# VH-VL binders against q8is19r433to663, part 17

Target 1, 231 residues: q8is19r433to663
Amino acid sequence: GSNIIAQQITIIDNEMLMAIPPSQFLHKSFSKESKSPQFHDMVSKFNEWARWTSSEILSKEKLVERVVTLSFFIDLAKSCVELGNYNAANAIVGGLNHSSISRLKLTWERLSTKVTQDYDRLLSLFDLSMNYKNYRDEIKSTKAKIIPYLGLFPKDLIAIEEGNDNFTNNNLINTEKFRLLYQTIKKIQSYQQPLFTFKTSEPIKQYLKNISNGLSEEKDFHSISHKLEPR

## First folded at step 4 (VH-VL)

Design s26 (framework fv_romlusevimab)
Fold by ESMFold2-Fast, scan of step 4:
Structure s26 (fold): chain C 231 residues (1-231), chain A 125 residues (1-125), chain B 108 residues (1-108)
Amino acid sequence: as target 1 above (231 residues)
Amino acid sequence: QVQLVQSGSELKKPGASVKVSCKASGYTFTSYAMNWVRQAPGQGLEWMGWINTNTGNPTYAQGFTGRFVFSLDTSVSTASLQISSLKAEDTAVYYCARDRGYSGYDYPYYGMDVWGQGTTVTVSS
Amino acid sequence: SYVLTQPPSVSVAPGKTARITCGGNNIGSKSVHWYQQKPGQAPVLVIYYDSDRPSGIPERFSGSNSGNTATLTISGVEAGDEADYYCQVWDSSSDHVVFGGGTKLTVL
């Protein structure tokens, strides 16, 4: 099911997260791929999860199979959230929101009420309003180890770095600025921990690691979508 | 070849609406955010806002809320700008420009590396 | 609102070095990008992140950023460098992109 696949995704995401040296979050190193290769590897994998989601749904010519696949990815995103993997969950939701997928009215109309409600909750969780308020509130209240949505950390670090002077008006070190930077980096490091309860399925893990080999190109998504549901 | 191609020039009367399109090719459209930048005759560059091409979420600069709408049609790799209730002061060249950063980062920090050729919108009575 | 200040014009003789400044409060803490715009053309990114050059931009173009001033430096200026130059930052406080007013470089 979706749970075992969510576990494998989370193992992969966690291995990538743990491979990022803290230095790649310092001095805006994350803004340049040459200075932050592991950080950019994880961002690339995020985009790959989204493309995989869209590509798999578009690969199903039969409406019944497309509905099953759409339902599966909604359940997979929900399972990722339940496992604390907000990074992959957000990526999958992104793939579901792609125009080539969202336009498939016949497919969406055939979803069960339960699955539709699950999707609405995911959209609410990852709503961008108020600087990701719903998502930030959710992760703040969690007690479990999580894989956070990585894209917000560079944004927060840049805001702290550029919004605060290195020195006060008296030419003293601005301890508040460096305290905020340290706390943010320490929080990132707190997420770079081994997983304790996940079972590895080597065949599924290898498939997911090499997923890009079987994906449709985005340039073909619109053509495929319109062929499946012309209007 | 990575490029952005914009729609042709428009001549409109005050109160009319206009839609400027920006078609991307040569890259994964949803992986990079799209900025909109305006330049009035003889004036400098003015940032209007941006749209996250992965999520569809637009952010408008102060002064560009209400009458200005950013939208996407990812099926044809196209970003669009619609201006309603046109005023004479809307006369400008409108540019779309790709942000260098991945859309997943959700902020327009990285610089704009690919620009459309510009669309001239003239509003005159 | 954050403001970037550029001189409206700079004149330089061919083969000499042009320096175009971009002033802003604590701009050295920000990442500055530079654009070149020739008449009737779209802007072209010539420097990003203070000092990095995009592929295809000559080594004559360089940048620096410290304190309250960022600078675009063009060495061995050629007639083809005549253009308007704009600096640009993202202001985290407003979540807005800010452009400087532009500098017209004239090669005499």
Scores: ipSAE 0.012, ipTM 0.577, lowest interface PAE 8.4, mean pLDDT 85

Design s27 (framework fv_romlusevimab)
Fold by ESMFold2-Fast, scan of step 4:
Structure s27 (fold): chain C 231 residues (1-231), chain A 125 residues (1-125), chain B 108 residues (1-108)
Amino acid sequence: as target 1 above (231 residues)
Amino acid sequence: QVQLVQSGSELKKPGASVKVSCKASGYTFTSYAMNWVRQAPGQGLEWMGWINTYTGNPTYAQGFTGRFVFSLDTSVSTASLQISSLKAEDTAVYYCAREPGYSGYDYPYYGMDVWGQGTTVTVSS
Amino acid sequence: SYVLTQPPSVSVAPGKTARITCGGNNIGSKSVHWYQQKPGQAPVLVIYYDSDRPSGIPERFSGSNSGNTATLTISGVEAGDEADYYCQVWDSSSDHVVFGGGTKLTVL
């Protein structure tokens, strides 16, 4: 079952990515929800994927069911990477790495060696060190359609905007700054492409689109975690 | 009732260690980054770094590596600053301050909207 | 390292408009936040992202940011506005938060 779910997540993420007008990446519009509603819809969905991951694991009072659910989400994140959906994969990894989940040592120690190795590879892929070097190297090497990690776009655009003056010392327009901005925007637009091989499962897609309706609030995560595994 | 409550004032000898705590209430602790800012007597605000409350990953400003450690106890919604091998130059008011910009996306900073009351650390012989 | 420059002090009569500047190279490309600090108290965020106002902050506080200068404007200044005011940016190149040196606002 993880592959069909990963496919529906990817359809949803791609529809949201394609809906973002390029203007929402200009002039730091992405910093404010009022100026970038489609960008923030995708950010909210990223956070929902993470919260869904944590909430589902914490909903399992029985250790064996919690292990099965943890294994499922690791496999789901791996499936998302295989489909080129780095955005959802990173969100799921974020949910798994949440302190309320990472502290469940009894659950983690019961994972199979294979699943543990799969998780280690995901952690390595999304490691933030050296400005996301592993992730950036991975996406540079692929020629397939991907959905990149959404959060990296604002970071890169801010770095370009704030690292470069609008005008040169001669009071001329800084063409290098605008070249870098243009290249970044064009790269974002290159990812806004239709999916050609995915089949929609309408019931699963609708469930995933409305997933937040049944999730635990993040403020409750640690309380639940400590009830499941005290210490 | 959103608030950050810090531990009480400390008077320490050079070479001692101190731990300043910052307890959050009234909001989801892991939805906000926690910044540490110090202010030496009669001086301005100096940013020390921040900790991602969702991942637990700390980032230190240059000059605050080594002797300074940011940590979390998310079960009690508390962030802590440990300073080891205290020097006279560490005498300051230390503030914790929350900020949006976490949860797995790499977002621009939104400003520090809620601050603790400050903890005065005095280092003298 | 990136540097923010503020005047050390600004004096204004009650009911008049105070303007506190924050100078920085190409600061108009950065997001500027402003904090008010009264003696013996923690800072309070009064403006974020150049010009947005947090809930609870009076409408007489406003901000702007363009070119090399960001400005905090306080209209109809009241005695209770006496405080130190700090501007702040996040410098993406260093991944470092930078504060200005602070401006003491005196209302007399």
Scores: ipSAE 0.005, ipTM 0.508, lowest interface PAE 10.1, mean pLDDT 84

Design s28 (framework fv_romlusevimab)
Fold by ESMFold2-Fast, scan of step 4:
Structure s28 (fold): chain C 231 residues (1-231), chain A 125 residues (1-125), chain B 108 residues (1-108)
Amino acid sequence: as target 1 above (231 residues)
Amino acid sequence: QVQLVQSGSELKKPGASVKVSCKASGYTFKSYAMNWVRQAPGQGLEWMGWINTNTGKPTYAQGFTGRFVFSLDTSVSTASLQISSLKAEDTAVYYCARELGYSGYDYPYYGMDVWGQGTTVTVSS
Amino acid sequence: SYVLTQPPSVSVAPGKTARITCGGNNIGSKSVHWYQQKPGQAPVLVIYYDSDRPSGIPERFSGSNSGNTATLTISGVEAGDEADYYCQVWDSSSDHVVFGGGTKLTVL
């Protein structure tokens, strides 16, 4: 079951990725919603995937249903990785790793060993250590079409631009800075390719496109979490 | 040139209020979150919270709710910290520090690359 | 709550290598940032995301992070490196930035 949902998520994410003009990554345009509307649409959708994950788990008052839902989202994130959708997988892991969810000890202790191991692998893959080394090594090793974690591109572009002078110590134009910026943008463009093996399920796709309707707000997550498991 | 310039030192009596300002220049203000960090005399760095400069939404660390208010004036690229009902234990140097901003559950990467010079707040009777 | 442990002080002779540790439960799974603070001055970021250097920070500064210990390494130590050094992580369980207690580096 989680595979068809992962496919629809991937179709949605890829349509959004392909809609981003490369100019939205130039001159820090991504820092302003008015200058990078398609980039920010995809950022907003990433946040919706994460909120959906946390909100669905927190909506389950019964422990058994909460365990089933937690297991479902771990499997869903794993399915997204298997389809090459690192963006949605990281969003779901972010929702699972939210402090309002991670504190639910009764829920986590009732996961099967296999599901716990799957979650540990996902945490390892998306671990921030060494500038996302595990994730970066993973995507460098694949030749398949992927949807990369979108959030690293603004970070990388800003680090290149602010970490390197326009001129070297010898007052020469720093061609290395501009080479790094160009290569990063070219790499982003290389990911903007159509999907050819995924089939659309319109009812599921439309549900997922409008998923923000009925989700709890992040500001309410901790109060709900503490009502479900007070300690 | 990227810099954060804070307001001058304050000497206050217990029960008074103080407002510390932090003016940003040399970058797009709304692109970076603003963190507030406190350092009591002879002590280490203590994170107080952050404010989303694009949305204006503040997030406070436990222990810094109620008396502490983060605010923005985006027209002049300025973030402010207001402390009400000052106590002796509020005596500290208060720093603003920027961090790359974009929304999401993964947003709290929390590396602060540019810091204000600090504002000393002394609470004494 | 999550705690980062640093030695309160480290002494090193000029030209030698200083190593400042930051201990935390499974800290190798987190990203560690390091700050330098001289008396009366604001902190300066010297290492971010375990091992990356900001522009303007000498190559003498390096970082590592694995298991339960992150380490800031300063090779060829100079008098100007004398400062307090702080490690920092984000702790997802508390939704909180955590700083180490700081290490005073003395060059003598």
Scores: ipSAE 0.006, ipTM 0.423, lowest interface PAE 10.7, mean pLDDT 83

Design s29 (framework fv_romlusevimab)
Fold by ESMFold2-Fast, scan of step 4:
Structure s29 (fold): chain C 231 residues (1-231), chain A 125 residues (1-125), chain B 108 residues (1-108)
Amino acid sequence: as target 1 above (231 residues)
Amino acid sequence: QVQLVQSGSELKKPGASVKVSCKASGYTFTSYAMNWVRQAPGQGLEWMGYINTYTGNPTYAQGFTGRFVFSLDTSVSTASLQISSLKAEDTAVYYCARELGYSGYDYPYYGMDVWGQGTTVTVSS
Amino acid sequence: SYVLTQPPSVSVAPGKTARITCGGNNIGRKSVHWYQQKPGQAPVLVIYYDSDRPSGIPERFSGSNSGNTATLTISGVEAGDEADYYCQVWDSSSDHVVFGGGTKLTVL
């Protein structure tokens, strides 16, 4: 099932999160792969989760199999949220929302009402409006261990960095700016904790680590999509 | 090797529509957001917005909502700009430009490292 | 609306140093990128994140950014450096990219 796979994804994501030195979030280091290799490893894995989602759905020539696979990935994203893995959940939703997938009207119309409602909740959770208000509100309300959506940290750090001078009008270090940056970094570090409840399934974990080996290239997605469901 | 190649110049009448294309090569198309920048004759650079090539989500600058639509065809690594109900003030060179940094997250780095050659759109009666 | 101010033109003798300024309220808090545009050509990124050079850009191009002024410095100016130069920032308050008005560099 989806829960076992979600657990292995979460183990992988957490290992990658824990490997990121806090310095990679300072001085806009995240903008350059050479200055933030572990951060960019996690970005690359996020992209692999999304590409895997789209590629698997597009690999199914039979409509019934495509519906089953689409349902599976919606359930998988939901399972990731339930485990506190917002990073992988958002990646999977991104893959489902890819234009080559969203255009497959015959596939989408055959989803059960329950799965459609689950997908609508995921879209609402990861909605961009009001600076990710729904997502931010949800993570504020939880006290469980989570893996946050990492894409928001660069944005937040830049907003703090660029919104505040390094020095006050008296040529003193701006302690409020430094405090805001420190608190944001400390918040990131608070997420870098071991998982205690998940058991590793080595075969599944190795499959997921090497998932890119069997995936279609994204440049082929629309060509495949149009062959599966023309116009 | 990394390059962006845009479609040819267009001469249109007011009220017509135009579609400008931008074909990427030499890199993974979905790893970088695509920006659109306009330059009216004798004027400076004006940012129109960007499209996240990974999610397909567009973001438009103030003044470029409604008549302007950003879209993608990832099967041919192409981003497109469509302008409907053309007006004389739409006369400009339109550039596509690759985001400085990666687009895997919904966060552009707000800089542009590789630019297309530009497409001149002239609107005249 | 955040505004970047550049001088419309700067003249420099060959071999001398040109300095092109980009003024903005607390621009030193922001990251500034610089583009070179020659007539009939697309812009070329020459400096990013205040002071970094892309591969292929000569060492004589450098940048700085502090307080209310960012500066693009071109030492040992050559005739081929004649171009329009644009500074650019992302304004977090409006979530928009902002370009300066451009500076025409003339080598006389």
Scores: ipSAE 0.005, ipTM 0.482, lowest interface PAE 10.9, mean pLDDT 84

Design s3 (framework fv_romlusevimab)
Fold by ESMFold2-Fast, scan of step 4:
Structure s3 (fold): chain C 231 residues (1-231), chain A 125 residues (1-125), chain B 108 residues (1-108)
Amino acid sequence: as target 1 above (231 residues)
Amino acid sequence: QVQLVQSGSELKKPGASVKVSCKASGYTFTSYAMNWVRQAPGQGLEWMGWINTNTGNPTYAQGFTGRFVFSLDTSVSTASLQISSLKAEDTAVYYCARELGYSGYWYPYYGMDVWGQGTTVTVSS
Amino acid sequence: SYVLTQPPSVSVAPGKTARITCGGNNIGSKSVHWYQQKPGQAPVLVIYYDSDRPSGIPERFSGSNSGNTATLTISGVEAGDEADYYCQVWDSSSDHVVFGGGTKLTVL
C-alpha cells in the first residue's frame, strides 16, 4: 500500500504546483496569502501532510498499532522520494520529526532495523545544514521530473533580493540581481509540467484532498503524546 | 499548542554560573532555529545569537562569545543558555524565541514568532 | 555592523493614527519585522516581512518599507496599544539579527 497513496499525493501536489502563476513568486508576493492564493494553497497542503502524519500516529493508543503506523509513514515518505516528490516527502518527515512523535521512545525502539535505516536516510536527505546541501545535490543530479521542496524557492528569492541592491553605486540598474531573480523563476517554471505516468484513484485522491477533516490540532499533540507515553 | 516554557528566575552572586532552559512543545523542534534575546532593566531587546536545532551549531552575536554557551537536548525538545563567571552587567531578562519560518516557507526565516515568557537573572552580592 | 534607528517615544490621542519609524541604510531592500512589548510581558510579533500580519493581529496594524525608512502604522489607536515597539531585520551577509532601540508609544 504506500506506493498507491504516494502516487495520489504526487498527483495532488503536481496539480497544485502547476496552478501557481509565476507572478506569485515576484515582488515577495508569496509572503502574503492575499497576493499568492495558489502558492499558499500548496503551503497549506504541505502543512496538512505533516499534521496528518503526526495526528495518525498519535491516534493509536495501542503500542503495536502505533509502531505499524509509524512504519507506514516512513515507507510513504520513502515512496514519495522514489516518485520524485520531494515536497510531500519532506512534509511527512517533518510530521515524523515532530517533538510529540520523536519523544515516543517505546514506539521508536520497536521499529525494524530496515525501517530505522530508511528513516535515517530520509533525515539525511532533508537535513537543513549547509542550506539543504544534501537535498540540493540530489535534485541537481536527477534527470526525472520532480516536485521540489517548495519552501526553498521563497528562501532563495529573498536571499537574492536582499543580498543585491536594485541599483549599483553609480545608480545604474543592477543587471546581475535581475538576472538571478529571472533564472530562479524560470527554474521554478521548469518544474511546472503535467504528469503523464500516474493514473488517478478517485476514492483515494478525494480522501487525501479532504484529509484535514478529523485531524488533531497541532496545539493538542504534546498533551496526547504525554498520555500515550508519560515520560 | 505551540509554546516555549522557560525555567524560573535566578538570583546569583558575581562569579557564579547559571543555566536557563527553554522547553518547546507543539511543533517539530529540529525544524526551527532557536534565538536568544536579552533585555537589561529598562533597556531594549538585544540579540545574543541562535542555535541550529537540527545540527546543534550555535552562532553568537558580538559581545556574547566566551562566557555564553547555547546547547540542546533534542530528546526533550529543550534549548539551554549557560552563562559562566557572572557579572552585575549580566542582570537581565533572557528570552528564547523560535525563528520565524526557518523551515516553514509560509514565513521566511528573518524573525521570531513564538517567544518564551522570559527568565529573570539577577546578579548581586 | 548594521544599525536601526527608532524615535525613543511617540505620543498619540485615542482614535488617531500613530506612526513609528525605523531608519536604516537601504532598509527597503531588507525584510522588517515589528514587535510589541507590554510591561512585564514577552514581545509579540505584530508585523512580519514589512507588511504582513500574524493571525490575531488587528487590521489597524500595518507596515511599509522603502528606501531608508520602514514605518509601523497603527490606525484608530486604543489604550491597549500602549507599549514599546521594536523593529528588527536580519542582515543576510553576516547572519545576524539587528533590533532597533525601541519606541515607547503613549496613548494620552
Scores: ipSAE 0.000, ipTM 0.468, lowest interface PAE 11.0, mean pLDDT 84

Design s30 (framework fv_romlusevimab)
Fold by ESMFold2-Fast, scan of step 4:
Structure s30 (fold): chain C 231 residues (1-231), chain A 125 residues (1-125), chain B 108 residues (1-108)
Amino acid sequence: as target 1 above (231 residues)
Amino acid sequence: QVQLVQSGSELKKPGASVKVSCKASGYTFTSYAMNWVRQAPGQGLEWMGWINTYTGNPTYAQGFTGRFVFSLDTSVSTASLQISSLKAEDTAVYYCARDLYYDFWSGYSYGMDVWGQGTTVTVSS
Amino acid sequence: SYVLTQPPSVSVAPGKTARITCGGNNIGRKSVHWYQQKPGQAPVLVIYYDSDRPSGIPERFSGSNSGNTATLTISGVEAGDEADYYCQVWDSSSDHVVFGGGTKLTVL
């Protein structure tokens, strides 16, 4: 199953999260790859999870196999959420929501009601409306170890940095600005904790670490999609 | 090698529709967002919005909602801008431009490194 | 609502240094990109992230950004540098790209 794969994804994501120095979140270092290589490694891996999801579904020429694969990735995203990995779950949902996948009406129509409901819940969780309100509410309510969606940190840090001066009108350090930055960095660091409860499967982990080696190029996704289900 | 090639100039009457296309080559189309920028005759650059090439989700700047539609055809690595109910005020050169940021869901546009050659749209009676 | 202010024109003699400014409230906290547009042509990125140069852009082009002013500096100006120059930022509060009004650089 999906649970063992979700565990391996979470181990990989957590190792990458742990590797990001706090300095890469300071002074807008994250907006420039040369200043934030570990942060951008994790962004790249997020994009690989999404592309892997789309590529695997599009690789299935037969409708029945495509339905099974689509169902698998919905279950995988759900398993990631259950393990506290909101980062990978959001990436997989992004891959499922890709236009080349969402247009496959015959495939989506064959999903069970249960799986369709699970997908609707995932879409609701990761809905960007009201500054990701549903997602932010979800993570506030949990005390478990999580891997948060990494993309919201730059957004929050830029808002603090640009909304507040480094110095007060009297040319003194703005303690409120630096308090807000410190609290945000402290929150990020609170997520950078080792995993002790997940069992590593080296073969699956190595496959997932090198996932990009077998993926279709994204520029081909729509061509493949239209060959599978012309409309 | 990386380039954006846009469709040819258009002369339209008020009330007509126009579709400007932007074909990308030399890179993975869905790895970079696509911006649309307008320049009215003798005026500066005006950002219209962008489209996430991976998800197909557009974001429109204020003033470019309603009549303006950003779309994609990933099978031919092409982004398109459609303007309906054309007005004289729509007369401009329309540019597509690739975003610097390599992140499908960032929501940030940090800069534009590759530009199409521009498509002149003239609306006159 | 965020606004970038550029002088409408700057004149410079060949071989001298041109400085084009881009004013914005606390612009030093944003990343500034600069574009060159020659008559009848598409814009070309000449500086990104305040001071970095894309491949193919001469070393004569440099940038800085601090406080309320970003500056594009062109040293040893050549006739071929005559163009309109635009600064650009991303405004986090509106999630929108903002361009300056442009500066026409005349080399005489």
Scores: ipSAE 0.014, ipTM 0.512, lowest interface PAE 7.6, mean pLDDT 84

Design s31 (framework fv_romlusevimab)
Fold by ESMFold2-Fast, scan of step 4:
Structure s31 (fold): chain C 231 residues (1-231), chain A 125 residues (1-125), chain B 108 residues (1-108)
Amino acid sequence: as target 1 above (231 residues)
Amino acid sequence: QVQLVQSGSELKKPGASVKVSCKASGYTFTSYAMNWVRQAPGQGLEWMGWINTNTGNPTYAQGFTGRFVFSLDTSVSTASLQISSLKAEDTAVYYCARDLYYSFWSGYPYGMDVWGQGTTVTVSS
Amino acid sequence: SYVLTQPPSVSVAPGKTARITCGGNNIGRKSVHWYQQKPGQAPVLVIYYDSDRPSGIPERFSGSNSGNTATLTISGVEAGDEADYYCQVWDSSSDHVVFGGGTKLTVL
């Protein structure tokens, strides 16, 4: 199963996270690919996890196989959460929530109640309302090592930068602003730690590193979706 | 060749509805969010909001809730703007524009790299 | 709400350097994009993320952003550069895209 694949995804995500110099989170560097190549490598990999999810489901012409594949990716996202990989879990949920996938009514209707409940919990966890409240509450309460959803860090850093002056009214350094920035960057660095509990499967790891080689073009997703299940 | 092609100009009476379409080609439609920008005659650019092309979730700027609806038809790579209960002050050129950032990753509209040619909507009696 | 201030117009002689400013409180903490709009045409992105040029935009166009002012600089100005120029940011507090009022560049 899904647990072995989730472990390999987590090894890959962790290696990529650890490769990001902290400077790429400073001075708006994350806004430019040229200034933040390792950060954007993780952005690209996040997009690959999402595209892989959608592409695999759409590759199944037979309804029964589509149901099995959809169930697999829901279980994979759940396994990623259980391993502490919120980044890949959110990417997979993004692929499942893609319009070309969410419209496959016949496929979704055939899911078991357990798998449907698992998916509903994932949607709740990654719900955007109240600035990702459910997700933020979950990661605050966990004691385990995690890979957080990295997309929130640029948003948080921009909010701190924009909401706080560099200097006080007396032309003194605003220590509160720099405290908040420092805490956020130290929080990011606290996630850049090696994993020591997962066994590497080289064949699976290599497949996952090179998944882009076999993915359908996203521009074809909706035309494929409508051929599989016309409305 | 990335391109956004919009529907033709519209002349409407107050109280009518209009639908402006924006057809994307040369790129993956669902990879980039779509922005809507309005420009009244002789005025500047005004951001109306955006729609995440992957999730279908729209976000409207202040002043563009209620009568304005963003929608997608991903089967034909088309984003649409519908304006109901048209008023004379809705007279403007309406632009669709592709966001700078990938929709799977982007949690916010950032900027616009490719623009449609614009659709002139004139509301007069 | 966040406001971007641009001069309504800037005049420059051919071959000289034009500078168009975009003022905003702590705009140097934001990323600024610049658009060129010629009469009857759609806007064209000329600078993104403060200082980067899209493919096809000549090196004469450059940008900077620090403190409370972002600047679009056009060196060796040509008649074809005559247009309206708009700056733009995303404002995190309102979760909104904000445009400046626009600057008409006249090449005389």
Scores: ipSAE 0.148, ipTM 0.668, lowest interface PAE 5.1, mean pLDDT 86

